# Designs tried in a protein design chat: VH-VL binders against q9lss7. Part 45

Target 1, 226 residues: q9lss7
Amino acid sequence: MGNTSDDDKILSYEDVVLRRSDLDILNGPIFLNDRVIEFYLSFLSTVHSSTTISLIPPSIAFWISNCPDTEYLKDFMKPLNLRDKDLLILPVNDNSNVEVAEGGLHWSLLVYYKEANTFVHHDSYMGVNRWSAKQLFKAVSPFVSNGDASYKECTDTPQQKNGYDCGVFLLATARVICEWFSSGGMKNRDELWFANVKETVPDLVNHLREEILALIKKLMSESVSK
Short names: E, the ipSAE of ESMFold2; O, the ipSAE of OpenDDE; V2, 0.75 times the mean of E and O plus 0.25 times the DockQ between their complexes.

## First folded at step 13 (VH-VL; framework fv_gevokizumab)

Design gi7 (at its last look DockQ between E and O 0.75; V2 from the best seeds 0.81)
Fold by ESMFold2, look of step 13:
Structure gi7 (fold): chain C 226 residues (1-226), chain A 118 residues (1-118), chain B 107 residues (1-107)
Amino acid sequence: as target 1 above (226 residues)
Amino acid sequence: QVQLQESGPGLVKPSQTLSLTCSFSGFSLSTSSVGVSWIRQPSGKGLEWLAYIYWDDDKSYNPSLKSRLTISKDTSKNQVSLKITSVTAADTAVYFCARLPASTFDYWGQGTLVTVSS
Amino acid sequence: DIQMTQSTSSLSASVGDRVTITCRASQRITNYLSWYQQKPGKAVKLLIYYASSLQSGVPSRFSGSGSGTDYTLTISSLQQEDFATYFCQQSYSTPYTFGQGTKLEIK
């Protein structure tokens, strides 16, 4: 009696398949996995259905950072249409070994904003992903800006107070930036979204797991009715 | 340069309230997304985390002392205060304040000794 | 609460020696570990955070390693100014907790 096994598929949303264990991750004080990250980025892509916003899946961002072949990277990047994008949301993970079964232990966020021609790195734990973010920046920059984009570490990014919420900070920050962009974007080149992130993310992270969990349950209910 | 300085009464009688103030410079809770924390060290013993308060008033207390602790900030003065009620000899320690960017303490004050004695 | 254990309370070494100090957590803390240096009458100094990230202004002879529950601070070539007590701290969850310290004594 009761629910199905913990690895059963519970939802197919866009290109993402969620499983029972992903709900358990959201419900506990547990490090968020790739699937939950990709799901919510896909959801944000739906909510902010602009042709000029691209929210890159974690696996894609990781692969871009670690591709050893420049010609294969060019072919891979073509379908992404990154030059047509005004805003790119790129998750960063601190695992640089493509063959490790376990991913990295820390999530952060790299954002490209075309109007400022600037990549900004948001890291919720004392900038520990800055090397990984720089690798991703170097790999992506030629495909959006002909290699002349600037890179900025946002040192006033809201900071996590535990060892398991870095993914929640990633998603909260991505959401605030998408909302900022959809509301008209830049009013001052020196401020961008930084004030919005500082003001909104700390409170949002206290509730975002619950919000995502509720969203998944709502979508599951709608899928069953189909 | 980031600097923190503790000030306290030096001597407090048992059952009274211990009040501590951390004054800091080189950063502000109005311009930085960081916190300030209190840590204490009894003579010849280990460090014990007491509480933190962040720029946005998010605060947390060590559960073993929570009923006796109150942390507060005055952002305009660059100060964070800690009160400990109903003190006993067990509260005799050097008290440190430290900046808390995340869950680690990157800059510390030199500490202030507080003795609980009649 | 997560207990942090430094099994060695005191170490003696000579200038130039490679010194290793260990710290164990009562559960996995997944690299959320910091190392501090404490000298009498001085402010405590952060050396290492996130197990292996060197704090700005700390000499490169200091390094951190480890994973899971077992962590290590290494001083590759001991200097006179490194005479101090060293603490580990788990930064994984509140209440943040510290090891009891390892006093490094220069022969």
Scores: ipSAE 0.742, ipTM 0.872, lowest interface PAE 1.0, mean pLDDT 89
Fold by OpenDDE, look of step 13:
Structure gi7 (fold): chain C 226 residues (1-226), chain A 118 residues (1-118), chain B 107 residues (1-107)
Amino acid sequence: as target 1 above (226 residues)
Amino acid sequence: QVQLQESGPGLVKPSQTLSLTCSFSGFSLSTSSVGVSWIRQPSGKGLEWLAYIYWDDDKSYNPSLKSRLTISKDTSKNQVSLKITSVTAADTAVYFCARLPASTFDYWGQGTLVTVSS
Amino acid sequence: DIQMTQSTSSLSASVGDRVTITCRASQRITNYLSWYQQKPGKAVKLLIYYASSLQSGVPSRFSGSGSGTDYTLTISSLQQEDFATYFCQQSYSTPYTFGQGTKLEIK
């Protein structure tokens, strides 16, 4: 139970409320939580304001993957209009217990690209989330394109060097892919964004925590001035 | 097939510098996200991680030995080297090199015994 | 540094037995744990990574479980070739650290 003082609200950004403890997570060698991931995905969504890009929050992705009722899922998915999306960013977590919120220990990234009609899974730790990613793929696939999308693992996904940066790799990869898409997208069907990810993500992860912290501080200052 | 092989002097005198070489095949350090680590094991004891080097020249050392360790790579030769300065009897061990894809060691060499003795 | 402790240094068992080896970390390592097999004169072999993921080529009789600080390697039916020393290793943070090892001997 973190000290009440460490749980103070520090920023409200879109649908995300960040707390003091989230800054500590970013400052330390600590696993990124759902809030931090959701925050940055929301931020990326504002930067890449295309209506055809959807960055799905971790909680929503988890719910989609674990929804026991097909009809309910259909209804839930309707307002998302996934058929009209060109790029989907889907965080994957290895939580196997639907009754426990935030029970997962590893983050990875599932990406759908409409032009190629393919899902690509990026796992920064030896593909440990492949099962979870496939489950999410199965759940989302019927709602994109004609339901005949392919699935593949990216074998050249940059790998983490510790046990606490999987979320950082997720966010870095998401950023690179969004930038890739915004810059014109696919030049080669076989390569997609793989080269960009391979080249850029390893360096980006080294300073992304600091960058996110700086962003939060900036937003906090702007909020106070209003 | 991934293979690693350690080579060393076998015997080193106290206060001297121990030089080890890991030669590997089946992978390259030009490939992103791959590293090589050194691990040692004194006789009858557990394993001790010493250092790693990744493709991007990122290096890390065991803090207990950091001042005495230097790790380097020659990508063109598929080799990783480790130097240990000011060796003592405590440095007597079997030294292993291993591939390090993601903070775990998926392939190991057979190890090379190094004895520190006057 | 994260200390890794295996509760048993040596264990005797027979072919066909179910064998369990435990490993405890001094702090939470969030499933970033690997199990290795060591035999004399042979290269150390990775068995399990991320607490329960089976390395390619490893027999299915090997399995890993656990969470938080406590982890277990299980051999469902011990084979003659399984007599060896087993090590756990945390891959959470540097310096990477190993358990002291558990030697599995024939009864």
Scores: ipSAE 0.907, ipTM 0.946, lowest interface PAE 0.5, mean pLDDT 94
ESMFold2 (binder alone), look of step 13: mean pLDDT 92; pTM 0.940

## First folded at step 14 (VH-VL; framework fv_gevokizumab)

Design gj1 (at its last look DockQ between E and O 0.77; V2 from the best seeds 0.80)
Fold by ESMFold2, look of step 14:
Structure gj1 (fold): chain C 226 residues (1-226), chain A 118 residues (1-118), chain B 107 residues (1-107)
Amino acid sequence: as target 1 above (226 residues)
Amino acid sequence: QVQLQESGPGLVKPSQTLSLTCSFSGFSLSTSSVGVGWIRQPSGKGLEWLAYIYWDDDKSYNPSLKSRLTISKDTSKNQVSLKITSVTAADTAVYFCARYPASTFDYWGQGTLVTVSS
Amino acid sequence: DIQMTQSTSSLSASVGDRVTITCRASQRITNYLSWYQQKPGKAVKLLIYYASSLQSGVPSRFSGSGSGTDYTLTISSLQQEDFATYFCQQSYNEPYTFGQGTKLEIK
């Protein structure tokens, strides 16, 4: 916090180290960075069973979709035990799409649900991450199924109304889906979590930055005795 | 296919209230997570965004006009309405409604001309 | 408010020409830019969103590019039906604002 304020570590949570600048991102109308996204996904992983749900960090999802070597990918994926998971939460970023001049600026969400053997893509801005989501689907599908998983674009996903809240929509959608799963999961293969996402995410995104900020401050206070 | 059509009074006297209706087909605010917005174009000038209303009743107005604007929807009729109070000659324009899936407008009506004149 | 500037108000071109229309934002809008086509007596048509994503039903001769503050619309081989006015719009933040338009007319 001294004369290196942007470098100042404020919290260590699981594998994530947050810095003072991350609080500033949450306060402003600013694009969420990888650290904030990873932090909240790690928090959701702590709240929900890690033996049945896997929330994949942004860096891991990026690496999976861009690994050219099938043998190295197999070795990398093995410790993740994805076949044992009932729900996978995978952040999608447009940093792999060569048709986008400024890649790395749009977040969306790819979700695998084992009981339906289906990947679902949620994009809060007119489906612009469709290509990136399909690449990630193709890379992950062999490790959760025998190549027979289906892919669905959820065209009724809540949409952002500005250019900086896509990460907030990602996190809100991930949270609602985790809550849906923990409450019993699938009743109808055509419904899944779609109604819950549509009903809950629009209001949640209005307050989620404040909620995450309050969570970080609470965790900082609890770690002071260390 | 998605279609939108504006209807309005054509001529309005200064200081009166301008009422516009957007009637649409090919989508519904009850079954689609989208909205409808209003944009106007004064003669020989550029386009100006006025307001939107979203399926979940989220609304927003151009700050420069928001004290005079009211947007509302009737989901059962597939209609969205815009009212502009205390009109002046500066409100003379072609008024468009458009479908609003996100912060862009993917389908537009043909527009309706409104003239403010005594 | 984010100001959108189209420096050219009109262009003259012939069928078959490659045409480029430019748009500049007063701040970075991180690809949140749309292009529209306007013809008299017809509904305005969305061509491009998110700087480079082609709207369904729009011919592939239309393309969008650019980043940061500077964006372009390109028509690779101009057709008779492409003579119209073209507007850019930033979709980054409210109030959503438009460029003043570029009228493309036949030589």
Scores: ipSAE 0.732, ipTM 0.873, lowest interface PAE 1.1, mean pLDDT 89
Fold by OpenDDE, look of step 14:
Structure gj1 (fold): chain C 226 residues (1-226), chain A 118 residues (1-118), chain B 107 residues (1-107)
Amino acid sequence: as target 1 above (226 residues)
Amino acid sequence: QVQLQESGPGLVKPSQTLSLTCSFSGFSLSTSSVGVGWIRQPSGKGLEWLAYIYWDDDKSYNPSLKSRLTISKDTSKNQVSLKITSVTAADTAVYFCARYPASTFDYWGQGTLVTVSS
Amino acid sequence: DIQMTQSTSSLSASVGDRVTITCRASQRITNYLSWYQQKPGKAVKLLIYYASSLQSGVPSRFSGSGSGTDYTLTISSLQQEDFATYFCQQSYNEPYTFGQGTKLEIK
């Protein structure tokens, strides 16, 4: 039962409200929650300000995947203009209960790359989110490429070595892919970002928590000065 | 097919260094995002994780034995080696190597018995 | 270190039986639990990972469940080849630790 004091608002960033407890998560060997993930994805969106890149918040991704009404989903998807996006970053969670917020225990990343018309799933723990990723793929695919997009698992995705860094791997992978895209994207027909992910993510995950924490602290300080 | 095979001296004297080798096939530490770990099992007892080495040379040791353990790999030979220094009777066990994809072990060798005795 | 406890060291059952083996962690491990099968003279086999994910090639009669600190391996209909020792392992944090094992014997 996190002390009521741990729920204090510490930062508002875009549509994300971070709390004191989120700092604790970043400092410890604790599972990243949807707020921290959303925050950093939002941050990446600001860094990669291309209108053709869309980083979807965890809550939105979850909603898309679990929307019970196809018509409602269509309406919901309209403002997202996913057809106009060249790169989609979609966090995947293993939450199977739509009634329970934050019920998932494992994060992975689903990525859509328009040029290749393909969805790629990156799971840092032996593909445990494959089902969830496929569900999200099925839900999103009609809105990006008339439903003819391919789906594949990246089998060479760096794997986590503990039970608390899946979110970190998600964020690291997202970052690398965004950077890859911003640097020009696909140079060769057969090479997506897989090599970049394999080469960069293992090192990035070792310090990404600290980096995110530092970022939050910086933003907090800037907010106080305004 | 993934296969692993342990090799060791069978018998080691107290205070000596135990050297073990894991030879594997069906995967490579140069191309696969996997590691190899060592686990031991004393007779009639449970399993004890010792160490792992990952494809990118990331290593970790059981803290209880860290000072005595050294893990290394020869990617070209598809081998992983483990050394245990200053062995005692307590180090008598079956030693296993296993493929280490993600904080778990999905393929194991059959194990090699090592007895520490004078 | 996270301690893993299998409360039952030995269990007797008959072919066709439904068998349940339990494992408890000393702390929450958030489904990062694997189940292994060990038979004499054979390589240890991974059965279940992430509490309930079935390893490729493992028969569907094996299943895993649980959450938090408590986890269960279930064999829906025991086969002759299933008599073995079963271990749980937490994959949440280093050092990785195993349960003491549950030996499943023929009744």
Scores: ipSAE 0.881, ipTM 0.936, lowest interface PAE 0.5, mean pLDDT 94
ESMFold2 (binder alone), look of step 14: mean pLDDT 92; pTM 0.932

Design gj2 (at its last look DockQ between E and O 0.80; V2 from the best seeds 0.80)
Fold by OpenDDE, look of step 14:
Structure gj2 (fold): chain C 226 residues (1-226), chain A 118 residues (1-118), chain B 107 residues (1-107)
Amino acid sequence: as target 1 above (226 residues)
Amino acid sequence: QVQLQESGPGLVKPSQTLSLTCSFSGFSLDTSSVGVGWIRQPSGKGLEWLAYIYWDDDKSYNPSLKSRLTISKDTSKNQVSLKITSVTAADTAVYFCARYPASTFDYWGQGTLVTVSS
Amino acid sequence: DIQMTQSTSSLSASVGDRVTITCRASQRITNYLSWYQQKPGKAVKLLIYYASSLQSGVPSRFSGSGSGTDYTLTISSLQQEDFATYFCQQSYNTPYTFGQGTKLEIK
């Protein structure tokens, strides 16, 4: 945990402010925090600029899942226009305490695909976030398909090999799914992105930290030049 | 049903190479998300992780033994092998293989005793 | 390497007892901890993963808790078949390491 005093801001990207400590996270055997995840999701959103894809920031996903007031949630959800989205990427965290920011220790991914009217949960650690994912599903479902969407766990989700790459798996999976969608999406009724995830994510996670670091450095350099 | 079974020589002389084989069923290493690991347990002592191998041939070894360990897989036979070179009395233990999802071992073999003795 | 320490090497209890076994890691392992049961002549059994997740098929009397470096396995009501040795294992990073074990014996 970098000394708060030395945790300088290094990059502003969209709504995310990255700090020096975030680089340390990416370089170390440390799980990704919400800032890094949000950053890369934002980046993916820029790469996949379709108006029908929505990558939800971790903080927003968390808020949706834990909103105590249904009316407030409705109001909150209104501007998101989730009914008009064909693909939703929702990070899931196991934080159970709404009063504690960044209290979660494990990241997973919940995905909504409108064409199939289904939510799919991808957990790289034996489905430990299934409860949290279901909570998020319950909260989001009324706003995407009148609450009749299905929910399933992807049992063939690549599993992490350590205790610090869950966020990496989330991001890798999100990337693959976005790419899948952008390439045309579902070709056959029975085949979503599962094969793509299975085939691509294991390799992607091996270098994604480095890739993200390189991206941040590049963006930093560009920011200085402006 | 997932099953694993270890096989070994039972007795090995000092300085020789110990070869162990894990035969498994109920899963395959041609599919993603699973590996097989080796763990040993000296008599009356705790468990020591030795190595793992994943479907994608990713391998890892206990650093304390890395120079002496070689793990390999034969996917077609549903087997994983472990070799330990230059064995000593300290290598006397029950050796287990286990399925390795997500950095944990969810199914274990019953183990095979290996004794290093002259 | 991350060292795992179980404070008690042996524990005596009676059927029906509430039993707790503790495990401490030398560093923060962020809930990546598993509990195993070992019985003579039987395959080691996974009980708990990710500190508190119950493995499929494991009785609900088993539970795990903890955070940071300190974790606990609890058996709410000890059964005769529960007398065994229990190990914790960190799954945070290689080399994966185990506690020395806690032998649960009948009183």
Scores: ipSAE 0.845, ipTM 0.923, lowest interface PAE 0.6, mean pLDDT 94
Fold by ESMFold2, look of step 14:
Structure gj2 (fold): chain C 226 residues (1-226), chain A 118 residues (1-118), chain B 107 residues (1-107)
Amino acid sequence: as target 1 above (226 residues)
Amino acid sequence: QVQLQESGPGLVKPSQTLSLTCSFSGFSLDTSSVGVGWIRQPSGKGLEWLAYIYWDDDKSYNPSLKSRLTISKDTSKNQVSLKITSVTAADTAVYFCARYPASTFDYWGQGTLVTVSS
Amino acid sequence: DIQMTQSTSSLSASVGDRVTITCRASQRITNYLSWYQQKPGKAVKLLIYYASSLQSGVPSRFSGSGSGTDYTLTISSLQQEDFATYFCQQSYNTPYTFGQGTKLEIK
């Protein structure tokens, strides 16, 4: 905030450092970066403070998807203690080049729900992340189950109408699912959160950038006063 | 099988309103998270997007024609309609409707020719 | 508005040829690019979306590639039924815009 340059750090929130340029990203028609995604997932984690919910940072999910070695993956995954989680929120990115961090162009969401023993993929653009989501599913499944979890593509996921709002759809969908879970969760295995997502996400994405921007500004004001 | 079919007047006089209807089958706007869009092609020229309407009634229009365009849906009939007011010879084209899942058009009708002539 | 340019309006080729059709955007569209096939008297067909994703039911001889502003449709072994006009479309933002088309003709 204030008279600082666009590159200046403006907020440290949990493990995320936001910069002034992140305000411009939220205010414009611009693809959301890893920092904004991680920030809001971290915020949702504080709002839904259950120890059984885990919202995985983008960098962690990317590394899990692209780890070439089973033994490295086991060592990496062990401290995450995923078998204790009832709901697991995993951002999916189409970056396939481990040498170029933040090289991805499309965000989607993979969700594990223990009670149904099911991974569900939500992709707001015609399922283009199906391959990336399946790689992440295969990498994570042994650490939440005995490799017997189901995978579902949610074909009725709300769809984006431009090339820069996929991150907004990811965050809106994650928020709706967290709210669903915190309100009691599954009533029927066939309905899960799908109706809630379909009914709520389209309107939520119309103003979520504005909400996140307002949240960051509020936290910046509180950080200055501390 | 997803199918779309355009119907229109064939011939319209200048200054009148052009009304087009898209009838579709194999999907429904009340049970599918998709929409329908309209694209036109003047003879020997490229494709021009006109409008879409989404299942949740979100609408968008090409700004170059926005003041003249109205898109609407009738979900019980599986129909989407487009009206273009104050037509001129420049509106002579083949008009297509197409299913609109996101920002692309995955199934198209065969098109209907509309000629604007006195 | 994002302008899409297919600088080649017509290509001549023979059955069995590998053909490549190009499309350029006036700004970065980050893979939000679709390819369509148009034949007279037939419905327009979506071939490729998101630059390289093959639409269901489209033969595997069609492929898409590219990034940023430059995109390519490739037909690996041209068949008789592939003689048509090919359009690109940016799917990045409204107003959605199309290239001028590239007509693939029998040599």
Scores: ipSAE 0.761, ipTM 0.885, lowest interface PAE 1.1, mean pLDDT 89
ESMFold2 (binder alone), look of step 14: mean pLDDT 92; pTM 0.935

Design gj3 (at its last look DockQ between E and O 0.01; V2 from the best seeds 0.00; counts 0 for: pae O 3.1 > 2, placed apart)
Fold by ESMFold2, look of step 14:
Structure gj3 (fold): chain C 226 residues (1-226), chain A 118 residues (1-118), chain B 107 residues (1-107)
Amino acid sequence: as target 1 above (226 residues)
Amino acid sequence: QVQLQESGPGLVKPSQTLSLTCSFSGFSLSTSSVGVGWIRQPSGKGLEWLAYIYWDDDKSYNPSLKSRLTISKDTSKNQVSLKITSVTAADTAVYFCARYPASTFDYWGQGTLVTVSS
Amino acid sequence: DIQMTQSTSSLSASVGDRVTITCRASQDITNYLSWYQQKPGKAVKLLIYYASSLQSGVPSRFSGSGSGTDYTLTISSLQQEDFATYFCQQSYNTPYTFGQGTKLEIK
């Protein structure tokens, strides 16, 4: 290809460093990486109440579901203060081999809502991440409840029609759920955010890459000009 | 049980419009985030995807048929229809409808043979 | 368009044999691949989706594997009812495309 380096750092936002290749990923029909996922989840944390909502970075969610030592996990989880949160947003990745450094091929979303004491899994491709979501649920549940939280698959989650937009569905779903929560939350325990997700996410995913690109470019301009 | 059934004319003359209907049971486009697609198979040949229509009215067509296709749904009747205009002998095939949850086809009908006459 | 190639058009085997059927994509499809079984006069049956996920109601003797551009359907210990034509389909992007099929015939 050309002489352009994909390693060029373009933005530091909270704890994430974005590179030029991340813009290329968003602009193309390309699977979203950990950095783009973490960036937008961190942005949502800025927009919504950080005292009641926790949006967990991909690397942390992966580590939690695969930690081999229960006492080490307890020490890791302590500073996260998850029992104090009313809503947890946890990205799920299908990395089946914990000994490799690279992530998996499919993103989905696990959400804990304290008022319903329920974990809900949203998978935009035929429930492929059910096993990975179950592992994350089992690892997190003791730290947000007395191990008595319910687990639910949302089988009516909007579905992707290509092999590269699962991350976009994850982020769109997370955003809709955060907005639902910030607007007052539960009105009916068997509905929760499901209707909002079903009705809003399909159109949002058509535009979200463009919105995230515009957001990154705006933040880059503010970082240089300030 | 999820079931789909194709119905069509059997025989169509060249240059006419081929109309197909898929009737299904065991799911509804009003209660499930799924769609229905059409696939065809000429005699002794492979499978060719034609179109889908989704519960939210999203539609897509195989560009190889150059906009000769129209897909529509009647959610209250659990039916999806496909029209192919200006048919030729190349459109002779078995036509299948199938449930389309995402980018795969999990339940198929038995197929209906359509022959475009001489 | 993504082209799907099944290099073997027919394969002869006996009941009890282990059979593998291969499928190659012209581009990386990141496990977005489905396997179907077709018997004459019967509805096509989904066997495997997402390269290795077994469809409900499909016997456990069917399995899928592979990654990137190369995918395999395996049938352990063939049964009489498994003699059929098998197709792969990329589910990565429209237009969805199928392999040419592999007909599994009795020896």
Scores: ipSAE 0.774, ipTM 0.886, lowest interface PAE 1.0, mean pLDDT 89
Fold by OpenDDE, look of step 14:
Structure gj3 (fold): chain C 226 residues (1-226), chain A 118 residues (1-118), chain B 107 residues (1-107)
Amino acid sequence: as target 1 above (226 residues)
Amino acid sequence: QVQLQESGPGLVKPSQTLSLTCSFSGFSLSTSSVGVGWIRQPSGKGLEWLAYIYWDDDKSYNPSLKSRLTISKDTSKNQVSLKITSVTAADTAVYFCARYPASTFDYWGQGTLVTVSS
Amino acid sequence: DIQMTQSTSSLSASVGDRVTITCRASQDITNYLSWYQQKPGKAVKLLIYYASSLQSGVPSRFSGSGSGTDYTLTISSLQQEDFATYFCQQSYNTPYTFGQGTKLEIK
C-alpha cells in the first residue's frame, strides 16, 4: 500500500483521475470511493451518449444536497440544464457533513425519470439512505420540473449481503437503468425499470468489480499506446 | 510523433548546480495523465530514476537525492527542467528524460552526458 | 526500496534462438513491470508494460510474462537487431527502480 506520494496516477478519463489505490479498491472487498463511482458513471455516460441522460458525479450530487444557499444553488444548477433531461442518475451518499470529505458510509441511487415525472430511490441496504435521498430529491426537484415530481422508494431493490458492495449495487443499478432507457424506456405506462433491476442487478454485482477493473486496465493500455 | 531531447552543460564543477532541460514534442503537459521523468545512467551502471512531474504539477523525487533535486515544468514551452545541487563525481552520468504515462516510460530522449570534474 | 534483480548480466545467443531474460523483484509488484531495450546511441525503447502488454510498434516476437516477484521477457526468434541491453523496471512504488540490465550478445 503506497502512501499518497506513491499512489500513482494511472488514468485520466473525462474529468476523473484514477490512481493505483483505486485499483486496489476494486480488487478487494473494499468500499468503493467517489472516484471509482464517478469514473464508471462517466463511462456509462459515454456509452449512453444521449443528451437527455445525465449521470451526476457524486461530488456534484453531494453539493446539490448540502448547498446552504438557495440562490447559490440556483446559479449552480443553471448550467446543468436539468429540465432538458429525460433521465437523471444521482448517486446518494449518507454524508451530511460538508466539512468532512468522503465521510459517507453508504451509497445508494436516486433516479429521476421525466416521462413519469418521478424520482425513484434504490437502496441496497434496507433503505438506510432514505433521508439522504429525500434531501437530494428536495434539492433537485425544483430544477427538473415545476416542482411536482413524485418520490418513491423501490421496494424491490436488490439487497447487498455484505457491508462493502453498496457502491457496486449503485453502479450496477445505474447501468441497468441506462440500458433500459437506451432500449426505448417505458413501453408500458406502468412498467419502469424495476423488473430489469430485480432480474439483472443481483448477478451483475457479482462480477462488476472485475469488469470495471478490466475496463480501467484496457483504457490504461490504450493510453500508453497512443 | 513523440520526441524528447535532453540538454545540459556537459561539464559541471563539483559543488555547483547542474541544470538540465528536457524539450519535448508530440505531446503536451496539459494532457491529462501524462508526466515526464528523469532517469540517469552512470557509465557501465544501471538506470536510476530521479524524479517525475505530472501535468498537474504533482512531483516525486528519489528519496536518496530528494534534498538536491528540483523538477519543474514550463508547459508553454514544452519543457521540463531538473536541477541537481552540490554535484559530485558520483553525479557523472548520462541523463535521460522520458514521458511517463500509466506507470511506464514509453518515450525516451537520447540522453545527455554530464561530467562532474574539477 | 524495491530491488530489481536480473540474474544474468550477459547472454550470448544466435539469430533465430529463443531467448529468455528474467527479472525478480524483492517484493510483489503486482505486474507493474516494464521491459526496455537500450542500444548505444539510440533512445531507450519500451517493449513491454504491465508485465505482458506489448507496446505499440514492437514486434510480436517480444512477449512478457510473470506475476508477483518473477517476470520474464521472451524473444521467440532472435533477430539481428535484437542484440542490445534489456532492463526491467518496477513502477509499483517510488522510487522506481530498474534491474541492472542483461546484455544480449551475438554468439
Scores: ipSAE 0.024, ipTM 0.636, lowest interface PAE 3.1, mean pLDDT 91
ESMFold2 (binder alone), look of step 14: mean pLDDT 92; pTM 0.933

